# VHH binders against DNA primase DnaG (dnaG), part 29

Target 1, 371 residues: DNA primase DnaG (dnaG), of Nanoarchaeum equitans (q74mb1)
Amino acid sequence: MAKFAPVQYKYIIKAEFEIDGIVDREDIIGAIFGQTEGLLGMELDLRELQKQGKLGRIEVEYKRVGNKTIGTITIPTSLKAVETSLIAAAIETVDRVGPAKARFRVKEIVDVRSSKREYIRNRAKELFVQLLSKTAPDIEELRRELEEAYYSKQLIEYGEEKLPAGPLVEKSDEIILVEGRADVVNLVKHGILNVLGMNGINIPKSVVELSKRKKVTLFIDGDRGGELVLRNLLAAGADIDYVAVAPPGREVEELTNKEILKALKSKIPLEQYIKNLRISINNDENKEKYKELLSKVFDTKKAIVFDEQFNIIDEKPLEEIDKLPSAYGIAIDKILDNETYAKIKGKYQLILALDSNVNAQERVITLKDIQ
Short names: E, the ipSAE of ESMFold2; O, the ipSAE of OpenDDE; V2, 0.75 times the mean of E and O plus 0.25 times the DockQ between their complexes.

## First folded at step 11 (VHH; framework vhh_8fcz_2)

Design r3 (from q1 with D33W Y53S; at its last look DockQ between E and O 0.01; V2 from the best seeds 0.00; counts 0 for: pae O 13.4 > 2, placed apart)
Fold by OpenDDE, look of step 11:
Parts: structure tokens; sequence; C-alpha cells
Structure r3 (fold): chain B 371 residues (1-371), chain A 121 residues (1-121)
């Protein structure tokens, strides 16, 4: 019996899931296999891949929390990076487990080799430091290297609010401000040690105070949530110097090292960001007008276009939104989706909607923005 | 103790709109995902929508996508559900529920009396 050399897996897909029902492991696994079947063709069928030894055993860890089932899945693969990514993406399309609504999100794809490389890198640093200690090292350099080695994987609590932070948040003249703990963890994991997390939309006093002493780069998700965070920070009196943005549709917590570095290198001054974006800090005075317009569309179930003075120019049923003229702005009684956006793209400077699932270049104001 | 108090339900005609509110207390509201769920007459509990702790992420059931909007105010410890283009099938008791994430663990609390939404011509 030819001892099949243990298939050395190259990647590990790690995903989290939330199911709006009580289900068991078999249900979860069944859903993954069943709903991904045929999506990527026969070559990337999960069952087939398992038979071929290219996909390992799917490990599911879950717990019951009230009426929900929450957990993680781990899938080892010997596939190429592209194939692995496709499978990972397919898993995210699973939206039901049995009769229950489900949400799957891939948190990371771990390169097993990278992990080893990271180990080697870290070990090499340690050994290097040891070597330097023998060869009349610059004490300051040695100290820095030791600190980096020691703190590279350690989060600290910052301020009275016990905010998650990298270990160098106080030592650095510049800091990276992120939305939450998960972001901090990811950045620290990738060697960014001067990071601070806010833990939500409530801006902690410690963040505001720190922002007055440090140069602050706000690192936000590639979605509208990040914009809201910026708005809240500014409203709270925080001094933000730069804004870095994750790729469209990506969360900071999910970014690779390369993506993080790219995003941070591409940071822009706050003023430029404000000019380029959806956020008019001074538009608090227009909030009531936005509410009024949205209220009107709610009542009429029509899309309305308006001028810069917020006078209604025209209105049409949502089905005829493409027939509306270009104007300063449009208000719609729905969540802005790709289909709707495609119809109105480029025609308006301002879009008022219930919410938005579109990464639009135009300024989109939602109910969340005018609360 | 986690307390969730729903309000804003009522009788509306098809195509109408309602805004539901949920007042939260007894926990660090800003650390929790919030959900709306509903129970139609004679049916089981159905998930409707959720919103992340920061409010940056929202998801919806297919049946309500494009019509409902979930929002939250962490300062007021409120979560809302703006419902538009209501249909008869939206008739249900609506509940607010929490997904609690704290120190690496999830906790779900489903408490409240709910608020009745009736869509009838």
Amino acid sequence: as target 1 above (371 residues)
Amino acid sequence: QVQLVESGGGLVQPGGSLRLSCAASGFTFSNYWMNWVRQPPGKGLEWVSDISSSGGDTTYADSVEGRFTIIRDNDKKMVYLQMTSLKTEDTAVYYCATDRWEYGTFEFDYEGQGTQVTVSS
C-alpha cells in the first residue's frame, strides 16, 4: 500500500460563519458542499478535490448562541493560490444552512509556507540580535531590534477605555487609527505596531487627546462605514492628518501585508480626502433638507431629482429612474444597489438613499449619515 | 441584564412605511451587532437584518433587501428598522436581538416583547 506521502497543504482557508438557526456540523458541511457544487466547475468541486487529496478535511468549530449557530471553518488545500482564492470566495456565497439564513466570511487564507517563512524571519532576527551583541552593536539599534521582536505580536490596552493598540502607539510620533480590535490585530500581525483601535463609532476621549499629540493616519475600510467613522472623529474634535483606505469592498482586518503597505503608502492628506469624497463636514446644515427629501420619496415611492438649493426639479417612479434628467442630486426610496447605480451613474453629484451597497464615486448620503 | 424594547409597529397598507425602534440597555451597546428578526403568523422566527457594532456593515434577508434599512445610534443605544414598500407578507411580530462579541466570544440575547407589524389593505 503505497504510503501516500502526507499531502502537504499549501494553504488554509479560514472562515467565520453565522447561522440564524440551530444547526449541527453535518448541516454546515452539507451546505458548504451543496451550495458550492457546480459554481466553479467540476475541476474545483469540493468533493472532487477531496477525493483527489487536494482539499483536506473541513474542520468546523461552532457554538450555539441563543437561536444562532456561530463558528469557524478551516479548510486546508494543496491548490494554487488562485484556485484556493476561488474556493474561498465560493464559500462566502453560502447563504443558507438548512432552512436558516447563513453568512460566511473568509477571514484569511493562510499560506503555510509563509508561516514558516515568518518563523524563519523572526528567528533570524533573534539570532541576528544575538550575533550583534557579540560584535559591539549599537546599543540603540539592539534595543530597537529587541523591542520589535518582543512586541511584534503583542497587543496592549490603551487609555482609560482600554482600547486595543499596538505596543508602540505611545512611543511613535505617528499612529495609525483603525476602527476596531480586529483591525489592530491584523496590523500588528503584519508588523504595524503603532496602531490604535477605537472599538466602534463612539469616539473615545483618549483617541481625541492622542490625536492632538500625534500625527494620525486614519485607516478605514473600503466602504461607506469608514467614511462615517471619519465624520464622527472630526465631529468629536480629533485631529486627523491622513486617511488611508482599504481596497474597495475590503476590510482592514482582512488585508494582506502587501495591501496594508500599499494602502498606507497611498495615504492622502485629510483635506484632499474631504475634497475627493462624500463627506462634507460642513453639511450639517443640510441634514434637515436631506431628511425632508428622503421623507418625500418615502411618501411618494418615487425618485426625485433636485437642484443645489434642494428644489425638486422632477420626479419619476423608481422603474423610470433612468428617464430623470441630470441634476445636482437624486433621492430614492431604496437601498442603492449596482443596478440602480448603473442607471444614474454620472448624472448626479449627490445621491440620497436609504442605504448603499455600492461604492460610488458620487456623494451618497444615507439614513445613517443623517441621524 | 440585557433589555431590549421594541416599538413602532402598527397597521399599514401595502406599500406603506414604518419605522421600528429598539431601545437597548444593560450591556455595552456599541460592542454588539444588532439584529432584527420577525415571526409571521403561524411561522417560525425569520431573520430580517443585522448591523455591525460600528454600523458600517449591514445585511438583509433577500425578502426585504432594497426595502428595509437597519441603522443604529450608539449614543442613544438605539437600533432602527426603516421599512418601506411594505407587503402583506411582512406582517409579523418584530424583535430586536443582539450578537455580542466580547473577548473573542459571541453571545446572543433574544429578549423583548416585540412589536406587531400588520400590513393589510
Scores: ipSAE 0.000, ipTM 0.199, lowest interface PAE 13.4, mean pLDDT 80
Fold by ESMFold2, look of step 11:
Structure r3 (fold): chain B 371 residues (1-371), chain A 121 residues (1-121)
Amino acid sequence: as target 1 above (371 residues)
Amino acid sequence: QVQLVESGGGLVQPGGSLRLSCAASGFTFSNYWMNWVRQPPGKGLEWVSDISSSGGDTTYADSVEGRFTIIRDNDKKMVYLQMTSLKTEDTAVYYCATDRWEYGTFEFDYEGQGTQVTVSS
């Protein structure tokens, strides 16, 4: 047996029309389908959407007044706000019903739980006009631009640093703290409105102050860069309560709704997360080799590259670090910064350094990590 | 009055199986997502699994995925957790819960005493 739930509509498009002629219901519906055919691509084709159950039956009410036909159209849809707005804009382009001149005007787009979507409706009209003027419109790019415009409009600025935030950061007892603006936009897109962004590794003073008043969940990417963000937050004195982690190799800004909810439900207390990090490093069988390599490079102003057996392959002064061969790993006598990382990025799987100020994609182990 | 009553816990050997049950009353059960959460000894609450109001969508914590199955029966107002390949790390008090979701704040609401699962050789 099939296990699909009944389709639930999210929006209702309501449009008015005036037609300079006597027409019937089928003429009106036919014009809507016919004149929008091909405009929005196969994904948003009105007949295809009805076939998929994503667009409801078009309801038409009209009366004939003299030589004119005047009425309204109601279209339920289970699509998201942006797609619904594109369809609404397409309906406004219908200018004939049979031989008769016609004018269609979208009166409103009703959120079945709320009735105000004015900004996205107006922006969709502007972008749709631009789409029609282009030779080869890219509907996916247009959809992305509308989503960004819609959800960015819902953001507020928080604190003196004007940090990107969802509208409920101040009112909520709890906040979700994320690295940057793109993360905030993605979370707001998925209904998380108590979110606050930072400028990556730079820790804003407003974040530290807010963290002392509210319960904070830090939501970090699934790579080692998230560890550095947490370390810098703690060094700045932020009061972090929980940590949520995106799936391995995934960024918060790209997560689906299901992935976001799973990560937030799986959050763990900060102290447990720190214990997990310590246990992972202490259980590494190569910990003593890391110590040995770092001690050999310490205070020498050199870098040493090594193979998978931890045999030294080459060494050079730090000034010549870009001349070292690619290998399994590198140990350097300095703090890993952006300048140095640019010279070694992609050449190694493991980086041993005195400390790190970089969100490196490779595994970085510092003196503090192996103490 | 909302009531959630957990049962089915016990002592099992590593690799064993148990099925937990949760009987719900005092609310319209079919309108709510249901969760299993657990509290290991000396630790805070840990989310285990959820199931949508219709039962069509399930999600699991990484630590239990592939070993645990959440099931609901809206007619009987029951939620189950079928646990297999149990490990000592699964030792905890297990609670069923509804959730409160307010724009990214997420708390579990539970009313029962939970049911103890102990995995020990």
Scores: ipSAE 0.110, ipTM 0.680, lowest interface PAE 6.8, mean pLDDT 80
ESMFold2 (binder alone), look of step 11: mean pLDDT 80; pTM 0.815

Design r4 (from q1 with T105I; at its last look DockQ between E and O 0.19; V2 from the best seeds 0.00; counts 0 for: pae E 7.0 > 2, grease 28.4 > 24.2, SAP .711 > .668, placed apart)
Fold by ESMFold2, look of step 11:
Formats: C-alpha cells, sequence, structure tokens
Structure r4 (fold): chain B 371 residues (1-371), chain A 121 residues (1-121)
C-alpha cells in the first residue's frame, strides 16, 4: 500500500535527445544502460549504481514529431559532482536507440540544494506581496488581480483548448482537475503544480482523453456548482478516480494552503462519493414525494409539472412537453436525452426522470438515485 | 532508507485514551510534514491529521477534531497522536506518513506495519 519513500539525491542530470525514428520509453532506457555498460568501470556502472540506490530511475519525457522522437531524460544521483559529470558524459555517447540513430546532449546538472533555495526565494517574494495586500484592507479584488498576474506567468497551456495548467501536469502520473483558471492560479500559488483547469468549457475533449491515461482527482467547490461539474464530467465519459471537496460554501480559488491540503488529503474514491450522494438523496425530506411523482408518470408516456409543495400544476403527453408551463419541477416518463432537455431547459429547477444521458444545469433525480 | 515505525496501539474501551508514536529514520525529518492515516476494518485509508515540518500548524479530519492531537519532536524524530474520547468508529490500523516533493509534485505516502487500535466494550 505504501509508495516507496524518496531517496535523498545530490544532483539531477538533465539531458535532451533526438532520435531518428519512432521508439518507446523502454527502448530509450535500454539503450542508455546497454551502450554505457563497461564504459566507466564497475565502480560507476549504471546498473550497479541503481541497484545500490545511488542512481534513481531514469525518467523520460518525449513527443513524436514526424518520424522522430524528441525529448528529455532526468536521472537523479546521490554521487558527488565529478562522478555525476562522468555519468553525464557517458550518456552523451549513446548514439542509437534500437535501429534508429540518436543524439543525447546533457542540458544541465542541477544541484538539488540550489533548486530548493531558488524555490524559497520565489516563495519569499510571494509572501511579501501578500504582506503588502494586508496593508491595504478592503481591496480584495485588487489583491486577487495582482496574485493572478504574478502566478499566471507560471502556468502553461494544455491541449487544443489551451486549458490553464500548472507546469508539471504533463510530467505527473496524477493530476488535480479544477473548474477554472482562478482555481489553477490559487493551487500553483500554494505549490500544487500538477493541476489542470477547464477554463469555463463545459467538458473539454482534452480533459476526457487525459482522464483515461492519468489518475485524476477532481477538486470541486463546496456548493451545487461543484456537484454539477462532476455530473457533467461523468456524463461525458471522463475517468475520474477521486473527488476532493472544498468546505461548504467555499470555492477552490479562495482556499488557504491548509484548506487545500486538508481537502486533497481527505479525497475519497469516486465510487464512495457517488454512494454519499445517493445517501444524501435518501435523507432528503422530500424523497417520498419524488417517488410518488415518478410513480404517477411511470409508463404513462406523459410529463407532469409541479410547484414547490409538489402539487401537480399541469400534465401533457411527452409529445407536447414543450407546451407545459414553467414551474418548480417536472417529472417525465423517459430517459432525459438531449432532444427532450432542449425543450425543457431553463423552465424548471428540478427534473425527475427514469434516467439521464444529459449534462443538465438543473438538479436531476432519477429512479436509481432514489432507490 | 526512510523508515517509519508506529507503536502504542491497543485495546481500549469507548471514552478511553491512547497515545500513538511514530519513530522516523533515514531522512531529514524536520524537512517534512507528517501525517497520521488509518484503515478501519474492511475500508480504505482515511486521513486523520497532519502537522507541518516545524510543528507550527496542525489540521484534523472532521471526525477526530477536538479529540485527537498531533505532536512532533524534531530532535527525537518522533510524531505522536494523542487520542481521547475514543469511539468504536476509531477502530483501525494507524500509520504515519510523509508528504514529499519532487519537482513541485507532492505525494502522500506511508511505510511500516502500522499499529492496531481497537475500541470496544
Amino acid sequence: as target 1 above (371 residues)
Amino acid sequence: QVQLVESGGGLVQPGGSLRLSCAASGFTFSNYDMNWVRQPPGKGLEWVSDISYSGGDTTYADSVEGRFTIIRDNDKKMVYLQMTSLKTEDTAVYYCATDRWEYGIFEFDYEGQGTQVTVSS
């Protein structure tokens, strides 16, 4: 159950490569080990160093451009500077990956403590900005604008939709999915760099595709808007693994560091969150009234509209559903699909249906929800 | 190599108290936030509490707030969980775990066998 604890490394070798062919990760790693074997003697043999825990896993990032594979490798090491430099030089001798010609070039060797100090300097600048904002109370909108401008420089764009993202979203096996840009900025401000926003797009195609290859934690606001986002993602076929929820009435974009970490650490599997939603519906004081209305419409080919006291106002055959008046709610004898939703959108606050295939903006309760 | 060794569990009655301990070794303990997590019988892992690397900030899951206190001693490389007003729902295996950073990515982790806490009449 436990993930492997991190090894304390001194240096990180970063190298770039260009390969004249289409290869996979294991081909690249195999070439590195195979073509460096014996070059530096047994003392600095890469396989032996890795067995001893002195060399970390070789991390590979690549993309395919035409018939070429280009990218970077990252190798952590606990060795001293001279030994690290020798290993870096040996990696530059790798000239093939499988049948393809390759060129490796060491971009840099990063001193781990220097990188941590740079992070601390940037964080100190951030805290200074926060101090200045406290000097001018009641200027909350301006404070948020200054913070957005400062941290927006650290964001990247993801996918065709140019979604706002933290700089490490592509590198991580797991991502945190949030509703919008302001949420991404707030998480990056607090050091969460594997975050992806949806930028106001209902359900971006890039999000659905990403969710199928990475583990996704959806981090939602503590109100109905957050619940709507989840329902829309599920209807689009996104593969969400966990849900984290902001405190009731709070938005992700306004959370403190402590609140963010608590919410993320308290995340639950999607399946458990869905169970909790069903339990909440079952505890709804009006559950029996929902059942009653659904049973009245079941197998009738009709729709009925009702007021806040659940009194029936009007009913018509499903063919005439567009002729029903606006009201508090509507119950229909069918699965809510796009055609039907187009005819009732915006007319009701509550929709009772047999099932739903639609990302409705209104609250939808189905037969499976009320058991 | 990082090692986290939990101890202090046992059988107690509802309303009782226990103090769990976690001994850390193999890393610079004072650089890491520490967490307690638990696994009730037949259920998944549940986060309980955390404490910042300096000990200055603590947070608690809603289910334990006001009853549990997380404490750390950086000189001894120890984390403690003082549990009071124990309920049968607190029955679980308790683990301590670190937060860690690598290139701005943080992950939640734990190691060791944990310590069993059983609350029953």
Scores: ipSAE 0.032, ipTM 0.616, lowest interface PAE 7.0, mean pLDDT 80
Fold by OpenDDE, look of step 11:
Structure r4 (fold): chain B 371 residues (1-371), chain A 121 residues (1-121)
Amino acid sequence: as target 1 above (371 residues)
Amino acid sequence: QVQLVESGGGLVQPGGSLRLSCAASGFTFSNYDMNWVRQPPGKGLEWVSDISYSGGDTTYADSVEGRFTIIRDNDKKMVYLQMTSLKTEDTAVYYCATDRWEYGIFEFDYEGQGTQVTVSS
C-alpha cells in the first residue's frame, strides 16, 4: 500500500466490511458500484467520478475466515469534504455482495494532509530512535510507545468513566474485557475491535452494565492477578461468560497475533475456570493449614481470625463476628452469605468457610475446595 | 452449503492412537483455516487445534500439544487429526470446524455430527 495517496487526492475513505459468504474482490467492488448507483445523483456517481479522476481506485483487502469474507476498502477522493462524506455514507448502505449479506462500516475519512503530517511525525520519531539505537538501552520501550501512539488513535472512550475501548465495543454482541489500556491497544492492533479495558482496581459501573447486555470474555494475564480481577468483577455484579488466559508469565499487552488467537480459541466458560481454580486451591501447599483452621471452627459456631502464618489471633462467636479485628484471614463455621459477608467485608484477605453463596472480593476457600 | 463430515473415531485404550478425518464440501476449502474442536461429556466445546489455509501454520491447545498433529490436503478437501498418547480426558465428540469471525470474536462453525472418541482401559 502506498504510504500516501497521490497529491491529487484530498481525502481517503476507509471502511471495513464483513460478508456472510465467500466473495472475491470483483464481487465486492461490483456491489459497491451497483448498490450506490443512483443514490446520490449523477454528479456523485462513483463510476463517473472515477472517470473524471475525482475518485481513485477502490482498494480492497480481504481475508476469508470460515464462510465469511472480511476486510477493508480504501477509496481516495479529490472531492470536497461534504461530497466525500456523502459517498462514505452511501457505502455503508451496501448490504449485499452477490447473494451474501454484507455489512460495511466507515472507519474514518482521512484528511490526506493530516495523514502526511502524522506520517512525517511518526517517521521522524522512528528515525530518531534509529539514530539513538546504539546508545539507547530502552529502544524496545520506545518502539512500544510509538506503536501505542499509532494504534491509540483507533481507540475510543467508553462510558462515563471514559474507558479505553475498541471502536466496536457497543456494536458487538460480544466483547472482550481486559485489564488496561495497553491490552486494548494490543488487541486493536491485531484487529480485535470489540475490546473494553478497565482502569485500575475498581470495577467501573459501565462495565457492569455492559456485561449484562453482552456476552463477555474476560482476557487476563498469565499470572495470579487474573483471579483477583475476576473476583472483583463478580463481586461488583458483572456477568462474565468466558475466561481467556495469556500464556504463563505473559501479559495480554505483549502477546503476538498467534498467541492472542490461541488464547481466545482456548477460552473456557466461567464455571469451568472457577472449577480449575478450586483444583488449584486443592493442590495448594497451604491446604493442610486451611483444613486445620476449618476443623477448629467446625460445629463450634465460632469465627477465628488468623495472621499470614496462620496463627490464631482471636476468636468470637459468630454473633459477634463484627467485633473481631482485621487480620490476614478469617475462618467461620458457616456458609458465607451476604449478611455475614457484609460484616467482614474489607477486613480480611482470606475467608475460610464451610461454603459460600457470595461473590466476594476476598479469596474464599471452602470445604469443597480442599477436598 | 457448507458440509463437514467427521470420521475415524472409536474406542481406544490409554496410550493408543487414532486418526480422525474430515471431509469438507460446499466452499473453497483451500481458502479457509480449519479447526478441530471437541466436546467432552458434560462439558462445553473445547478447541483442540487449527491449521492455516495453506497448511503452513498449525496451533494446538496446551492439553494436546505434542500428542496431536493436524494436517490437511487441499486437493482432497480433507483435514486430519492424528492423535497419539491418548488419555481418558481426551474422550469427547470431535468436530471439524471453520472459523466464524465477527470483529475479533472467534466462534466455531461446525455442522457435522462429529465423531466419538472414547479412551478407556
Scores: ipSAE 0.093, ipTM 0.635, lowest interface PAE 2.3, mean pLDDT 83
ESMFold2 (binder alone), look of step 11: mean pLDDT 80; pTM 0.820

Design r5 (from q1 with T59Y; at its last look DockQ between E and O 0.34; V2 from the best seeds 0.00; counts 0 for: pae E 10.1 > 2)
Fold by ESMFold2, look of step 11:
Structure r5 (fold): chain B 371 residues (1-371), chain A 121 residues (1-121)
Amino acid sequence: as target 1 above (371 residues)
Amino acid sequence: QVQLVESGGGLVQPGGSLRLSCAASGFTFSNYDMNWVRQPPGKGLEWVSDISYSGGDTYYADSVEGRFTIIRDNDKKMVYLQMTSLKTEDTAVYYCATDRWEYGTFEFDYEGQGTQVTVSS
């Protein structure tokens, strides 16, 4: 059985205030909720976030000096950096507590996970002022711009191959291995910092070395399975422990936070994934038809296209492959490479080839898959 | 000492319903997201559902979405899984679990023996 670890707040917002009047704690808290209501949309409404436990208790420390109330507030959050920064900026817009004029200033945002945060705070304040100055605020555009600026700065280069990576790849006991840079950016955007990218079929030495000392989850797109990438990883000697698969028809680079977490929580051991893959191929009622079509094209230097019933529609020499019509599938007498794939991409749902060195978006079945 | 005690399993016909319960003790329950995971016969653990530590957000595996409902009661330190429209594929030992999450590194943490759900053919 594994040991439990406590849930951690991610950030703590610390702000100071000066109020030109005598007020109490409830007046201060009420002004914060009241004057930020509606500024950040319903999903980032402070009252709702507190009800959901995503925003901790607002702690207020104050003293009365003459006719003024001066103090500090502390707000723990489990939100991501961009959302935390937006909330901090919204707090600085509070300008009254009851009848009294007020000034709030965010002093710092404490990162309990030791990430640099000063850049995002300054940028968020600039963009939030811009939002308030416009006649029709566009919160989603502001959020997108902050996310792009923030996460593009967080990627690092890993190993001599200069692989795209999140900043915690070496420090974490487990890594999430993805196919490319866009996948890394998306996972880092969603707070997954122990991610390492590859160049698809090209298996970097640094990936193999890292896999032998860390637990590895291979996270692949839902449109094509990871058989080629996985086969090449295993052939190179990589130690893959788990496989996570994006939802059907989805790519890792486009997943929402919810979809990423679901896929990672649904990861399965490598051994089970291989078993499921073998069962899927063996249970494919068309396995013998794939064999027949590949046999027909083998050593002919031709390509043939076929319908959903596996009837041949057309055939042409390989040099004329771009002249074949779109259809359910195509079988070719060669290894599927980038040049050939560029000529047939998007025209077929199924590709039968002798072998493949391409991560095609369509389903690819090779001679090795049929044996 | 952390304890998670699952109950409410049993034998049910396809299309039937069951409600699983999980009693938690030995930790600050309201600090943890809670999960249901299951182990079908001869297979590894499969995530089923989770609920945020406040109860504000719920998530479901595609195979159970629309049929299962996760509920928590922080005062009683309980998590429930209301299952309806049960299928033979739902046959498994069900565990409630926390997760350990740090910058994308996580595991399911469970301590109980689970509760058996059998959906007879």
Scores: ipSAE 0.005, ipTM 0.506, lowest interface PAE 10.1, mean pLDDT 79
Fold by OpenDDE, look of step 11:
Structure r5 (fold): chain B 371 residues (1-371), chain A 121 residues (1-121)
Amino acid sequence: as target 1 above (371 residues)
Amino acid sequence: QVQLVESGGGLVQPGGSLRLSCAASGFTFSNYDMNWVRQPPGKGLEWVSDISYSGGDTYYADSVEGRFTIIRDNDKKMVYLQMTSLKTEDTAVYYCATDRWEYGTFEFDYEGQGTQVTVSS
């Protein structure tokens, strides 16, 4: 949390930066001074202002992620609002750090006086947590809530659905797709800024549209039915390129930096993930039941519906598939295509077919999956 | 120009050990995380291990965790992969690579020819 600025300062310039290279603090600071020199005249020269005590120390917080450096700068000033604004604008003109391309963006200019209340509030929360830690050992939930509140300020709303997202979700060529806001908060906390969260079970239209323009890594929890999430996305027409999975039993929202990095580096192509799922199906305890049902429909030109115990409820010719009742599952003597799927959509949880050309929302098991 | 030259591969029996080396040049080595990746026959590129720029942090794929050790020498601009308890599934061409980062997504940039590791009885 940002500390309260000394009384001598009136404003705090807060900016974010992206650097297409690995640089250190000195490089960043040097670039700021060097590239702003002379732009605003001698009176607003940053070095001179620092000498005069009108500009405070430039604080740089940064993370090295891959071959890039991302972070924030904070500059306190005792200057007037106009002068402060000019300096802030000048900082945004910095376009390189050493040989690396750089982008600076001013997030805000904070009036120190106005921020006092916020500071008190935040500090009180911190102190409260500390107090609780002494009286109640389990403060993990509260800590998480406070962290979320802090980092949520870094989130943006994306699309008509106002989805939680990292600030670079639109700017980046690749995005990380997660299930919820808490996941987004955690990833943003760890410097993942191209993240998009899906609020709820329904796949937002904006996600589908974005997936057509971006490379998408789906990042899912370790124990959750990744299959279900993926099915829903695919059924909605989303293009998923990669899948990353949290460690077993872990949620994305709880992952450490190390775990996040490991998971993302271990991402697998969608095809490989699907293959793994198929293997899982092949090892399913109900595999023999699936085979049995499929064998019953094989070369019969029929569809069979069955209950959760895999008892046959009804059967009809494929031509009359739309007349079959809703049930747990359906087995069809056909490759599942769009036309057939349209007739049975929403009526079953499980579809057994010879093969499938459809991205169904339902669980689809084919002969290939159980061989 | 970024240059990465891998070496140390060979034929080894299951349970055996190998040490791979990568010589880096053309960039500020000490500023970058270094990775080992591998490409098994008929499969895509698989991430194996990462070591932070300072050497302070190491990461491993689950498949190699506890068996492989990544280390680096920033003075020599070298990265190493000590492989132990090798398995047949470790058979692959191994590459050293730098990260490509797009604010949360990882790609691997490898320029070397790789070094062949074959684990066979």
Scores: ipSAE 0.107, ipTM 0.641, lowest interface PAE 2.5, mean pLDDT 83
ESMFold2 (binder alone), look of step 11: mean pLDDT 80; pTM 0.814

